# VH-VL binders against q9vyr9r83to280: the designs that were tried, part 1

All scores and structures are predictions.

Target 1, 198 residues: q9vyr9r83to280
Amino acid sequence: HQESLRRASALVSLNFVMQFLFHEFKNSNRVRKWFYRKLSIELDELISKTTTGKLLDKLTIKELELGDQFPDVKSLSVHNVELDKDEQRIENLDLLLDINYVGNFTTSIDADMVLGKKGSITLRVKQLSGMARLQFTRKPYTHWSISFLGDPELILDIESKYQGRQMQSNITNLISNQIRKAVRRKHTLPNYKLRYKP
Below, numbering starts at 1 at the first letter of every chain, in headers, positions and changes, except where a header shows other numbers; Kabat numbers aren't used for antibody chains.
ipSAE, averaged over its two directions, is called F for ESMFold2-Fast, E for ESMFold2 and O for OpenDDE. V2 adds 0.75 times the mean of E and O to 0.25 times the DockQ between the complexes of E and O.
Where letters were taken out, [cut] stands.

## First folded at step 1 (VH-VL; framework fv_ecleralimab)

Design e01
Fold by ESMFold2-Fast, scan of step 1:
Structure e01 (fold): chain C 198 residues (1-198), chain A 121 residues (1-121), chain B 107 residues (1-107)
Amino acid sequence: as target 1 above (198 residues)
Amino acid sequence: EVQLVESGGGLVKPGGSLRLSCAASGFTFSNAWMHWVRQAPGKGLEWVGHIKSKTEGGTTDYAAPVKGRFTISRDDSKNTLYLQMNSLKTEDTAVYYCTTDYLWGDYFDYWGQGTLVTVSS
Amino acid sequence: SYELTQPLSVSVALGQTARITCSGDNIGSKSVHWYQQKPGQAPVLVIYDDSDRPSGIPERFSGSNSGNTATLTISRAQAGDEADYYCQVWDSSSDYVFGGGTKLTVL
């Protein structure tokens, strides 16, 4: 029983620390610029890889707010861990996290379309929850990857406009489907440290 | 350590074409976003365009004055960045710099020496 | 399009403090970077992320950014500081934006 209480306390402490760090750094110019860069890359891929992207010349991020909460970790378990032969550092780490995000991440995007037409989309993430797998690997290069086990619960609030007029709800369904596809994919971060030698 | 060397500049007539190259060394080129920045004689710096790393989509973006006329490409096996300039105008006369931005910043921490492109009749 | 404005020229007496401004709408919400360019040479980064110095840049160089104005401050000015100085930001709609440049003259 004492052990169960200690485990629950540790998880509460983790969530408290993560929320504190989020609130301290969410307005940092470096953090905001990083998210703008990541989102612009995703938008560029969407334009290049979708049929609807052929109607788009450029997508511009007009607003980006990281929201008011960091994801809450409901449970954390170690699925696998591998240490180096000196047992001094982690070479491979595989974690299972039950996450619940209710943070209102919001972005507003302006679309420059072919023939000089204009559109805009405001996206707000109301909730994202599910069991996630977080993997860390040092070889062949150091990287992290994240993926969901099964379909996560995703609740979005989407407003779209064309030439300043609000569009029909069928457009929000199309956008929601693309976002759900993106969330279901395994996401990895490349090791950018290799760009600049130590 | 990090070194960027531009080449291919020269004199070209309006409406002509020219290809610039930038040889990179001292860092892992394939993971870097690469940029072209130009400077007309006696004028300020102007961003021309960039190409993202292939792992980040390898997409290109261009400043409005060159959109549709210039093409940026890269050859990661040769650690080389290219700028193909078509339909050149006298306003394109400038020193062209090869630059790279920092991992988590959008500033240009390394610059080449530049190569002069002169567009005149 | 987002635009940055710098004074055309600033003069400073040897050993005194020079201040070069960079004005932009709500520039304090952006990260400002500064470059030094001497005649016939490529630009050199002297300040990044508003106030950080790259290795090798003397402590006499400092930066600040708030509201609508960012400032590059060069204390104890030396003859070798004479150059053109450019501010630069990244903007989601305009990508990479440079100021027009300021010629610093050390008298």
Scores: ipSAE 0.005, ipTM 0.512, lowest interface PAE 10.3, mean pLDDT 82

